# VH-VL binders against DNA topoisomerase 1 (topA): the designs that were tried, part 29

Target 1, 137 residues: DNA topoisomerase 1 (topA), of Thermoplasma acidophilum (q9hm08r4to140)
Amino acid sequence: FRIIIAEKADAGRRIAYFLSGGQVKSHRAKGTSYLEFEYNGSKTYLIPLSGHIVEADFESGYSDWNKIDLSDLIDARIVKNIKNKVAYQTLQAFRGKVEEIVIATDYDREGELIGVEALDIIKEGKEEIRRAKFSAL
Short names: E, the ipSAE of ESMFold2; O, the ipSAE of OpenDDE; V2, 0.75 times the mean of E and O plus 0.25 times the DockQ between their complexes.

## First folded at step 18 (VH-VL; framework fv_disitamab)

Design u1 (from r1 with light chain Y30R N31Y; at its last look DockQ between E and O 0.56; V2 from the best seeds 0.00; counts 0 for: pae E 2.6 > 2)
Fold by ESMFold2, look of step 18:
Structure u1 (fold): chain C 137 residues (1-137), chain A 119 residues (1-119), chain B 105 residues (1-105)
Amino acid sequence: as target 1 above (137 residues)
Amino acid sequence: EVQLVQSGAEVKKPGATVKISCKVSGYTFTDYYIHWVQQAPGKGLEWMGRVDPYSGETRYNQKFKDKATITADKSTDTAYMELSSLRSEDTAVYFCAREPWLRGYFDYWGQGTLVTVSS
Amino acid sequence: DIQMTQSPSSVSASVGDRVTITCKASQDIRYYVAWYQQKPGKAPKLLIYAASSLQSGVPSRFSGSGSGTDFTLTISSLQPEDFATYYCQQSDSYTFGGGTKVEIK
């Protein structure tokens, strides 16, 4: 099946409306949020994102800036903390199950980064990856 | 059992502010968008805006962007719409309605709240 | 930015008549139109979504059709409870049509 990563809920719905051959189903619970439809004979799931999924942080013991010596911060390891838990959980639920991933985030620096964040969470290595522009949708 | 219950009718003077509530029951509040719709006397329906009660994110009809402020309170399962700087043309019935997330239609509506702006 | 032009603005009809209401979108919206019924002093009631899907509990005399830009709501045999105002709505920006009042001839 196909996953489409969109930026923002309304853009995602527009993409689903213009691609679908039938009714778009929506799935929303506190742990997942995505749209489901058929496109070109293939099941397609669309995951809309409304910003960054992760943010950089330090390992435990380094996150309180007023307690940490600055020389220790130079050596600190950076980890990824989940900023948008629903988006993360939704992407994680599809990890390893996808044949094709389409990145349809905005064509700007922020949209490219959000697309990379989503790919880092969902792909395992053999997926076909496409970058798409849905202008005028 | 799904219900959207709105606060009662309001009579306001020009320049005042009103805050209308929409308390929901019978479903998970954060799974559905809440919308607000204006119906002026003898007129049709006009979409004003929505809130995602899960994230607090809003979207407005440009016509109402400087008039309406839409919020949601997850702790009370209640959405609100505040109308500012009321004028006589703001006299209308205001409905709340829910949208199954991103499905694009409103399956349940509140009973409506009449706001009358009069000197 | 999608406008919904609803026609006619009113129709006078008798019980048993077939009533047809149309709605035209300013651009292609595929099937993503809803139809609502509203009686005076009451909230609107969803009849049809996705152009042709009947909402649960709505009588089968109501049907919707169309795709692209042209959409139709049909009441196959008008009943006394069907005298009301009907609205179409496009699902992207939630714009309503101007309404069609169905009244007793």
Scores: ipSAE 0.442, ipTM 0.791, lowest interface PAE 2.6, mean pLDDT 86
Fold by OpenDDE, look of step 18:
Structure u1 (fold): chain C 137 residues (1-137), chain A 119 residues (1-119), chain B 105 residues (1-105)
Amino acid sequence: as target 1 above (137 residues)
Amino acid sequence: EVQLVQSGAEVKKPGATVKISCKVSGYTFTDYYIHWVQQAPGKGLEWMGRVDPYSGETRYNQKFKDKATITADKSTDTAYMELSSLRSEDTAVYFCAREPWLRGYFDYWGQGTLVTVSS
Amino acid sequence: DIQMTQSPSSVSASVGDRVTITCKASQDIRYYVAWYQQKPGKAPKLLIYAASSLQSGVPSRFSGSGSGTDFTLTISSLQPEDFATYYCQQSDSYTFGGGTKVEIK
């Protein structure tokens, strides 16, 4: 099956409706949220994100920039915290099962970063990866 | 069985505030949106706003943004709508309704709550 | 905001009649249209969602069609229990039509 990753819920809705012709199922349960439809004869799941999935931060003790010297940050380790648990869990649920991944995040720097975050979570190495633009929607 | 049960009828004076509740059962509260719809006597349905019980996010009809405050309590599976500065024009039946996530329709409704505003 | 113009506002019909109700959106609907039935003193009941999908438990004499700006609810053969008020609703911003009261002729 195919997974489409959208940057926002509204964009995801539009993509799903457009590709399916209105035949869409909604899935929201147990910390996962995605849309299901058929496109080009294949089962397709659309995972709408809500911005960044992960947040870059410093390790404990260095997270409050107002309380530490900037020079100390140079030696601080950067950690990744999960910012969007639903998106993270949803992507993980499909990890290792997907055949095709379509990154449909916005065509800007922020969208590219979000797309990479999603790929880092879901990709196992065997999937076909596509970058799609749905600006006409 | 999915149920949305609303609080009872209210009679208020102009200028007062009322808070009505919508308790859900038969499904996971946080998996669906809860909407509120107004129906004035003898009139049609008008969408007021909604809450995502999972995140607490709300959206309002601009017409009601200063009239209604919608909230959700996950601990009690209950959605609320507070109406402030009540006027006679706010006299209506108010419905809560459930929306499947991102589907845009209401598959289950509460029984409605009549709010009467009179001097 | 998207407006839904529903017509007619009322219709008189007999049992067995074909009844058609239309809703016209002020702009192209990007998502879905739903139809509801409401009887006096009761909450609305979902009949059709996603323009043409019949809600579980709803009789097959009810059907929905349409796309873009034009949507239709059809009752193929009106039954006594079908006398009620019907509403369309668009899913883009949750606007309802003005309603159509189906009355006995």
Scores: ipSAE 0.763, ipTM 0.896, lowest interface PAE 0.7, mean pLDDT 93
ESMFold2 (binder alone), look of step 18: mean pLDDT 93; pTM 0.951

Design u2 (from r1 with light chain Y30S N31Y; at its last look DockQ between E and O 0.67; V2 from the best seeds 0.00; counts 0 for: pae E 10.5 > 2)
Fold by OpenDDE, look of step 18:
Structure u2 (fold): chain C 137 residues (1-137), chain A 119 residues (1-119), chain B 105 residues (1-105)
Amino acid sequence: as target 1 above (137 residues)
Amino acid sequence: EVQLVQSGAEVKKPGATVKISCKVSGYTFTDYYIHWVQQAPGKGLEWMGRVDPYSGETRYNQKFKDKATITADKSTDTAYMELSSLRSEDTAVYFCAREPWLRGYFDYWGQGTLVTVSS
Amino acid sequence: DIQMTQSPSSVSASVGDRVTITCKASQDISYYVAWYQQKPGKAPKLLIYAASSLQSGVPSRFSGSGSGTDFTLTISSLQPEDFATYYCQQSDSYTFGGGTKVEIK
């Protein structure tokens, strides 16, 4: 099956309705949120991310930049914290099962970063990866 | 069985505030959006806004952004709408309605709450 | 802001008649349309979603069609219980049409 990753919920909804002709199922339960529909003869899942999935931070004790000397951050360990738990869990649920991944995040700096975050979570093997633009929707 | 049960009719004076409730049952509260729709006497339906009970995120019709405050209480499976600075024009039946996530339609509705504003 | 222009505002019909209600969107909204029936003193009832999908429990005499900007609700054979007001609604920003009252001729 196919996964389409959208940057925002509204965009995701529009993409799903457009591609499916309105025949969409909602899945929002157990910490996951995604849409299901058929497109081009294949089962397709659309996952809206609602922005960044993870945020870079420093290890405990260095999280408050206003209270820490920047020089001390040089030796601090960078950690990734989950910012969007639902998106993270949803992507993980599809990890290793998807055949095609379509990154439909915005064609800007933030969109690219968000797309990479999503791929880092969901990609496991030799999935086909496509970059799609749905700006017309 | 899915049910949306709203609080009873309200009679208020101009300038007052009213808060109406919409208690849901028969499904997981946080899996669906709750919307509010206004219907003035003898008039059509007008979307006011919605809340995502899971995140608490709200969206409003610009017309009602300064009139209505929508909230959700996950502990009681209840959505609320507060109307402030009531005027006679706010006299209407207000409906809560459920939206399947990202589907854009309302499959279940509350019975409506009449709010009457008069001097 | 998407506008929904619904027509006609009212229609007089008899039992057994075919009734068609139209809704025009101010922009292309794909299949983002739902239809509702409302009787006096009652909440609206969902009839059609995604332009053409019949809600569970709704009689088959109700049907929806259209895509893009033009949408229609059709009652193939009007029944006594169908006299009501009907509303279209676009699913992107939740705008309702002005409504169509189906009255007894």
Scores: ipSAE 0.625, ipTM 0.870, lowest interface PAE 0.8, mean pLDDT 92
Fold by ESMFold2, look of step 18:
Formats: C-alpha cells, structure tokens, sequence
Structure u2 (fold): chain C 137 residues (1-137), chain A 119 residues (1-119), chain B 105 residues (1-105)
C-alpha cells in the first residue's frame, strides 16, 4: 500500500480529497491521526505532520534549567528525542509494511527535514520513495 | 444523540465584548472541528473560523481574524467564541457547527445565539 | 478567496413542482460542495455533501449534481416542508453561496 507524508492537517486533507475525489476515511480516535482512501486502485494512507517528529535535546540530566550550572551546557551532548509521540507511533506501525512512500511536505528546508525524519522511522530499504509537490492545491 | 447547545441571547453596547459558548454532547468532543458562522439579520451565512478541540489549533476567515477569538475547553466539552470591540454591524445570529474531521461540511449545528449591539 | 455565486435568489413554486437551484464557483473546486436547508428561525440542515451524496435521513426527492465550477440542487417534487432557503458551500474554504429562497406561489 502507499503512505503519503504531508506537513499540515489542512494540506493533508486537501491532498487526500484531491486524490480520492472526496472519499476519505479519518482515523483520529485516541491520538492516532491519519487519512485512508483509495488512489489508482491502491489503498493509501496519508499522515499529516504538524512539525518535527523528533527534536534535539541535551543528554539526560540537562533538561531542568532550574538545577543546571550553566557552564555545564557548553560540554553537553546533543541527542534526539521524540517530540510527536502520536506521529512516531503511527509511522512505526507502518514500518516494513509499505510498498511506496510519498513525501509531500513543503519544498523548503524544514519540510525536507520533516520528510527525512519520517523516512528514518518508516523505511527498511526496499520501499519505492517519491517526493511530490502539491502547490496547485 | 449529537447536540450542540449554545448560550443564550446577548444585548451589548458598542465597544463591549461578548463570549458565546457551544457545549457539545453525544460524541467525542476532540474528534471533530467546531466552526462558527455569522448570519446578519435577513442575510446569508458567512464562515468565521474554526478550532480543532484536540490540539487547540485555530483557523480564521481573514474578515474576522481581528474580531473573533475561538477556543475549546476539553474539560467541559465546550467551544467558545469571543467577539471584541462590538459595533452595530456585529448584530447577528451566531451558530456553532461540527465538521467531521477533515471533511469540509457541517453535519450538526447549534441553535444559534442572537447578539444585539445597540446604544 | 473562492466565490460561490448562487442563483436564482428566489423561486416561487407550487407543491409538486420541480425546483432547480444552481451554484457557480469562481474556480474549479472539483466535487467539494455541500448544500444546506434553512427554515426561518432555525439552524441550517445538511442535505448533500461532496456534490451529490445524500445525507442520512434526507428525502430522496433531493439530489445534487455537478463538478468543476457548476453545481445544482434539485427538488424533484416540492413538498410543503421544502419551502425554505437553500445554501451551497465550498468545502475547502467553507465559503457559502448567497442563498436561494424557495417560497409558495
């Protein structure tokens, strides 16, 4: 089946409506958020992201600003932490099960980064990967 | 049974503020967008804006972006719209309405709240 | 920014008449149109979504058609309870048409 990654809920809805002709099923109970529809005879899931899935942070023990000696921050290591747990869990559930991944985030540096974050979570290396632009919507 | 129940009619003076409530029942509040629609006396319907009760994210019609503030309170299953700097032309019935998430149409509506602005 | 031009603004008709209401979009909006009925002093009621899909509980005498820029709502045999004002709505921007009042001839 196909996964489409969009950057915003409104953009994702517009893309899904455009591709499906308006026949879209929403999945948003209990924090799970994605759209399901048919496109070109294939089941398609569109996952709208509202920003980065992960974010940079300091190693554990450095996140409480009230208790940190500021000179220690110069030496702190940067690690990635899950910022959007719902998005992360949703993408992980599809890992290894997807035939095609379409990155439809905005064509700018932040959109490319969000797309790369999603790919790092979903792909195992055999998937067809596409980059799409829906500027007409 | 899905219901959207709005607060009662309001009479205000020019320059005042009003806050209209829309309490929902019969469904999971955070699964549907809540919209607000203006209908001036004898006039048609005009979309004002919406809130996603799950995230608190809002979107406004440009015409109303400096007039209306839309919020949602998950603890009481209630959406609100606040109108500021009221003028006589703000006299209208205001409806809340539910959009099935990302569908673009309004399947259930509140009964409407008349706001009258007079000096 | 999409304008929805609805016509006619009013229709005088008799029970049993066929009534057709049109809505024209300023741009191609595919199938993303809804239609509502509103009676005086009441909230609007959804009749049709996605241009032609009938909402649950709406009588089969109501139908919708069209795509692109031109859309119609048809009442095949007008009933006494159908005298009301009807609005089209563009689903992406939530823009309403100006309304069509259907009244007793």
Amino acid sequence: as target 1 above (137 residues)
Amino acid sequence: EVQLVQSGAEVKKPGATVKISCKVSGYTFTDYYIHWVQQAPGKGLEWMGRVDPYSGETRYNQKFKDKATITADKSTDTAYMELSSLRSEDTAVYFCAREPWLRGYFDYWGQGTLVTVSS
Amino acid sequence: DIQMTQSPSSVSASVGDRVTITCKASQDISYYVAWYQQKPGKAPKLLIYAASSLQSGVPSRFSGSGSGTDFTLTISSLQPEDFATYYCQQSDSYTFGGGTKVEIK
Scores: ipSAE 0.007, ipTM 0.557, lowest interface PAE 10.5, mean pLDDT 81
ESMFold2 (binder alone), look of step 18: mean pLDDT 93; pTM 0.950

Design u3 (from r1 with heavy chain Y108V, light chain Y30F; at its last look DockQ between E and O 0.76; V2 from the best seeds 0.00; counts 0 for: pae E 4.2 > 2)
Fold by OpenDDE, look of step 18:
Structure u3 (fold): chain C 137 residues (1-137), chain A 119 residues (1-119), chain B 105 residues (1-105)
Amino acid sequence: as target 1 above (137 residues)
Amino acid sequence: EVQLVQSGAEVKKPGATVKISCKVSGYTFTDYYIHWVQQAPGKGLEWMGRVDPYSGETRYNQKFKDKATITADKSTDTAYMELSSLRSEDTAVYFCAREPWLRGYFDVWGQGTLVTVSS
Amino acid sequence: DIQMTQSPSSVSASVGDRVTITCKASQDIFNYVAWYQQKPGKAPKLLIYAASSLQSGVPSRFSGSGSGTDFTLTISSLQPEDFATYYCQQSDSYTFGGGTKVEIK
């Protein structure tokens, strides 16, 4: 099956309705939220994000920038914290099961970054990866 | 059976505040959005706003952004709408309704709550 | 904001008549329009979603069609219980049409 990753919920809905002709199913549970429809003869799941999934932070003791010297931050380890738990869990639920991943985040710098975040979570190396221009939809 | 049960009719004076409730049953509260719709006497339906009970996220019709405050309590499976600075023009029946997540329609409705504002 | 222009505002019809109600969106909204029936003193009832999908329990004489900006609700043979007010609603920003009252001729 195919996974389409959208940057925002509204965009996700529009993409799903556009591709399916309106025949969409909703799936929502703790930690998983996605749409299901058929597109081009194959089962397709659309996962709408809500901006960035992860945020960069520093190890414990360096999280409060107001109390830390900038020079000390240079040597601090950068960690990735989950900002959107629902999106993270949803993507993880599909990890290793996907044949095709379509990144349909916005075609700008932020969209690209969000797309990469999503790929880092869901990709296992065997999937076909495609980039869609949402602005064209 | 899926049900949305709203609180009873309210009579308020101008300038007052009213808070109406919408208690859901028969399904998982956090799986659906809850919307509020206004219907003035003899008039059509007007969307006011919605809450995502899961995240608490809200969206409002710009017309009602300063009038209505929508909330959800997951512990009681109840959505609320508070109307402030009531005026005679706020006299209407208010409906709560559920939306299947990201589907954009309302498949189950509450029975409505009449709010009357009079001096 | 997306506007929904519903027409006609009212229609007089007889039992057995074909009734058609139209909604026009101010912009392309693909195929996510819903239709509701409301009787006096009652909450609206969902009839059609996603432009053409019949809600469970709704009689087959109700049908929806359309895409892009033009959408239609059709009652193939009006029954006595169908005299009511009908509303369209677009699913992008939840705007309702102005309503159509179907009255007995």
Scores: ipSAE 0.630, ipTM 0.862, lowest interface PAE 0.8, mean pLDDT 91
Fold by ESMFold2, look of step 18:
Structure u3 (fold): chain C 137 residues (1-137), chain A 119 residues (1-119), chain B 105 residues (1-105)
Amino acid sequence: as target 1 above (137 residues)
Amino acid sequence: EVQLVQSGAEVKKPGATVKISCKVSGYTFTDYYIHWVQQAPGKGLEWMGRVDPYSGETRYNQKFKDKATITADKSTDTAYMELSSLRSEDTAVYFCAREPWLRGYFDVWGQGTLVTVSS
Amino acid sequence: DIQMTQSPSSVSASVGDRVTITCKASQDIFNYVAWYQQKPGKAPKLLIYAASSLQSGVPSRFSGSGSGTDFTLTISSLQPEDFATYYCQQSDSYTFGGGTKVEIK
């Protein structure tokens, strides 16, 4: 089946409506949110995002700046913290279950980063990955 | 049976505030946006705004952004709209309506609440 | 901001007549259109979504058509309960048309 990642909820609805002819189911349960429809004979799920899913931070033990020697901070590793729990959980629920992932976030720096964040959460390496623009919507 | 039941009619003086409730039943409150629609006497429908009861996020028609405050209380399955600084032009019937999340149409409506603003 | 221009503003018709109501969007909205019926003193009722999809429980004499900017609601054989005001709505920003009142005679 196919997953479409949209940057904003209203943009995601427009894409889903366009592709399905208005035959869309919405799902909101157990901390997940997504749209479901059929497109070109394939079951399709659209996950709308509202901004970044994760943010950069340091490994545990490096988070209190007042207690850390600055030389230790130079060696600290960067880790990710979940910023948007619903988006993260929704992407996790689909991980390992998709054939095709379509990144339909905005064509700008922010949209590209959000798309990469989503891919890092959902892909396992076997998926066909596409980048799409729905500027007609 | 799906129902949206609104609070009763209100009569207010200019400058006052009113808070209209919309209590839902028969479905999962957080699966649907709740919208508010104004209908002035003898006039058509005008969209005012919405709330996502799941997250609390709102979106407003620019015309009403400084007039209306829309909220949802998922502990009571109730949406609210507060109208501030009431004027005679705010006299209208106010409807709540539900939208299946992000599907773009209103499949069930409340019965409407008449707000009358008079000196 | 997408405007919806609805015509006519009123229609006088008899039971059994075919009634056609049109709605024009200010830009291409594909099939992002819903249609509602409202009787005096009552809340609106959804008839059609996605331009042509009939809502469950709505009689088949109601139909919708159109794509792009021009949309039509048709009542194939008007019934006594169909005397009401009808509204189109654009689904992206929720803008309503001005309404069409269908009157007896």
Scores: ipSAE 0.220, ipTM 0.721, lowest interface PAE 4.2, mean pLDDT 84
ESMFold2 (binder alone), look of step 18: mean pLDDT 93; pTM 0.952

Design u4 (from r1 with heavy chain R50Y; at its last look DockQ between E and O 0.02; V2 from the best seeds 0.00; counts 0 for: pae E 4.6 > 2, placed apart)
Fold by OpenDDE, look of step 18:
Structure u4 (fold): chain C 137 residues (1-137), chain A 119 residues (1-119), chain B 105 residues (1-105)
Amino acid sequence: as target 1 above (137 residues)
Amino acid sequence: EVQLVQSGAEVKKPGATVKISCKVSGYTFTDYYIHWVQQAPGKGLEWMGYVDPYSGETRYNQKFKDKATITADKSTDTAYMELSSLRSEDTAVYFCAREPWLRGYFDYWGQGTLVTVSS
Amino acid sequence: DIQMTQSPSSVSASVGDRVTITCKASQDIYNYVAWYQQKPGKAPKLLIYAASSLQSGVPSRFSGSGSGTDFTLTISSLQPEDFATYYCQQSDSYTFGGGTKVEIK
């Protein structure tokens, strides 16, 4: 099956309904939220995001930048924290099962970053990866 | 400013039908679900169902599937709930509420509409 | 259907007190819980969503925690305006808890 990753919920819904011709099934269970529909003869799931899924921070000992030498930050350990738990869990639920991943985040720097975050979570093997633009929606 | 404004209080006899409205403003009507919640006098909140104004899709609490009919009018940015075959047990305050799509919570609420059913 | 068991049904407290309200889900729902405050004659107000996320404009003395089946709303230092009824709600099928009335001692 196919996964489409949208950056925003409203855009995601519009994409799903447009591609499906209006037949969309909503899923909401155990912290997982996504849409299911048929597109181009294949089962498709749309994962709506709401911004960044993860954020990079320094270890707790380096959180106060006013008290730390900037040179020390170079050697500081970067920790990735989950910012959007629901999105993270949703993507994980599909990991290893996807044949095609469509990144439909915005065509800007922020959208590219969010797309990469999503890919890092859901990609496991040799899935086909596509970058799609839905500007008309 | 996001607002959900409901129609006024209703007094009905048993067996009658009532239709409550919920007009929204300050945002795109079709981007959010509209839910309805019942609160009997002195009791807690009970979810009744929702409508997706974008698609017209509805979902109901099994308890209210034969009692309530939820609709949305995109031309007027208004959601409706019709209650049929009214009984005294239907006496309650009914709230409409907005849900961000696929979020599962209600961030804005109407002021509520009291429906009184008495013979 | 997912059931939400909220406790206690009522609690008497004083200004400045720490108040804790608990909600237990009948099955694992991860972090899919919201909390609301309702005052007499008013609509509910969203306080917390996704178990621990504070709604914009809500005072920081309110916090939510928990995952799986056990969830908690905490008021770190009760203020006069906090006397109200509080409800939990699961986000999978929108079931509310029974409510907790916070009353003045």
Scores: ipSAE 0.093, ipTM 0.725, lowest interface PAE 3.2, mean pLDDT 90
Fold by ESMFold2, look of step 18:
Structure u4 (fold): chain C 137 residues (1-137), chain A 119 residues (1-119), chain B 105 residues (1-105)
Amino acid sequence: as target 1 above (137 residues)
Amino acid sequence: EVQLVQSGAEVKKPGATVKISCKVSGYTFTDYYIHWVQQAPGKGLEWMGYVDPYSGETRYNQKFKDKATITADKSTDTAYMELSSLRSEDTAVYFCAREPWLRGYFDYWGQGTLVTVSS
Amino acid sequence: DIQMTQSPSSVSASVGDRVTITCKASQDIYNYVAWYQQKPGKAPKLLIYAASSLQSGVPSRFSGSGSGTDFTLTISSLQPEDFATYYCQQSDSYTFGGGTKVEIK
């Protein structure tokens, strides 16, 4: 099946309606948040994101700048903290189960970063990955 | 059976505040947006805004953003709309309605609450 | 902001008549239109979503059509229970049309 990553809830709704002709099932429960429809004979899931899913930070124990030497920061392990738990859990649930991933976030720096964050959570390397523009919506 | 039950009619003086409740039953409250719609006497329907009961996120019609405050209480499965600084032109029936998340239509509605603002 | 211009504001009709109500959007909204019926003293009832999809339990004499900016609700053979006010709504920002009252001729 196909996964589409949209940047905003409103954009995601517009894309889903455009592709499906309005025949959309919404899924919203603890740990999931996506739209389901058929497009070109393929089951399609659209995951709307309204911001960053993760943020970069240092490993626990390096967060108190007053207590550690600055040269230690060069060696510090970078850890991604989950910023949006529902989005993360939704993407993680689809990990390894999809044939095609379409990144439909805005064509700007923030949208590209959100798309990369989503890919890092969901892809395992076997998927077809597409970058799509729905600016006509 | 899905139900949205609103609080009763209110009569208020200009400058007062009113808080209308919309208690839901028969479905999972956090799976649906709750919208509010104004219908002034002799006029049509006008969308006011919504709340996402899951996250607390809101969106307002710009006309009402300084008039209405929309909230949700997950512990009681109840949405609220507070109207402040009431004026005579705020006299209307106010409906709550649910939207299946992001599907763009309202499939169930409350019975409406008449708010009358009288000097 | 998207405006929805609904016409006519009222129509007088007899049982069995074909009734057509139109709604024009100020910009292209694809098929993001819903239609509602409202009887006096009652809340609106959803009839049509996505311009042409019939809501469960709605009689087949109701149909919706259109895409882009021009949308139509049609009642193919008016019944006594269909005398009501009808509203279109665009689904993106939830704007309603002004309404059309269908009343007995």
Scores: ipSAE 0.102, ipTM 0.698, lowest interface PAE 4.6, mean pLDDT 84
ESMFold2 (binder alone), look of step 18: mean pLDDT 93; pTM 0.951

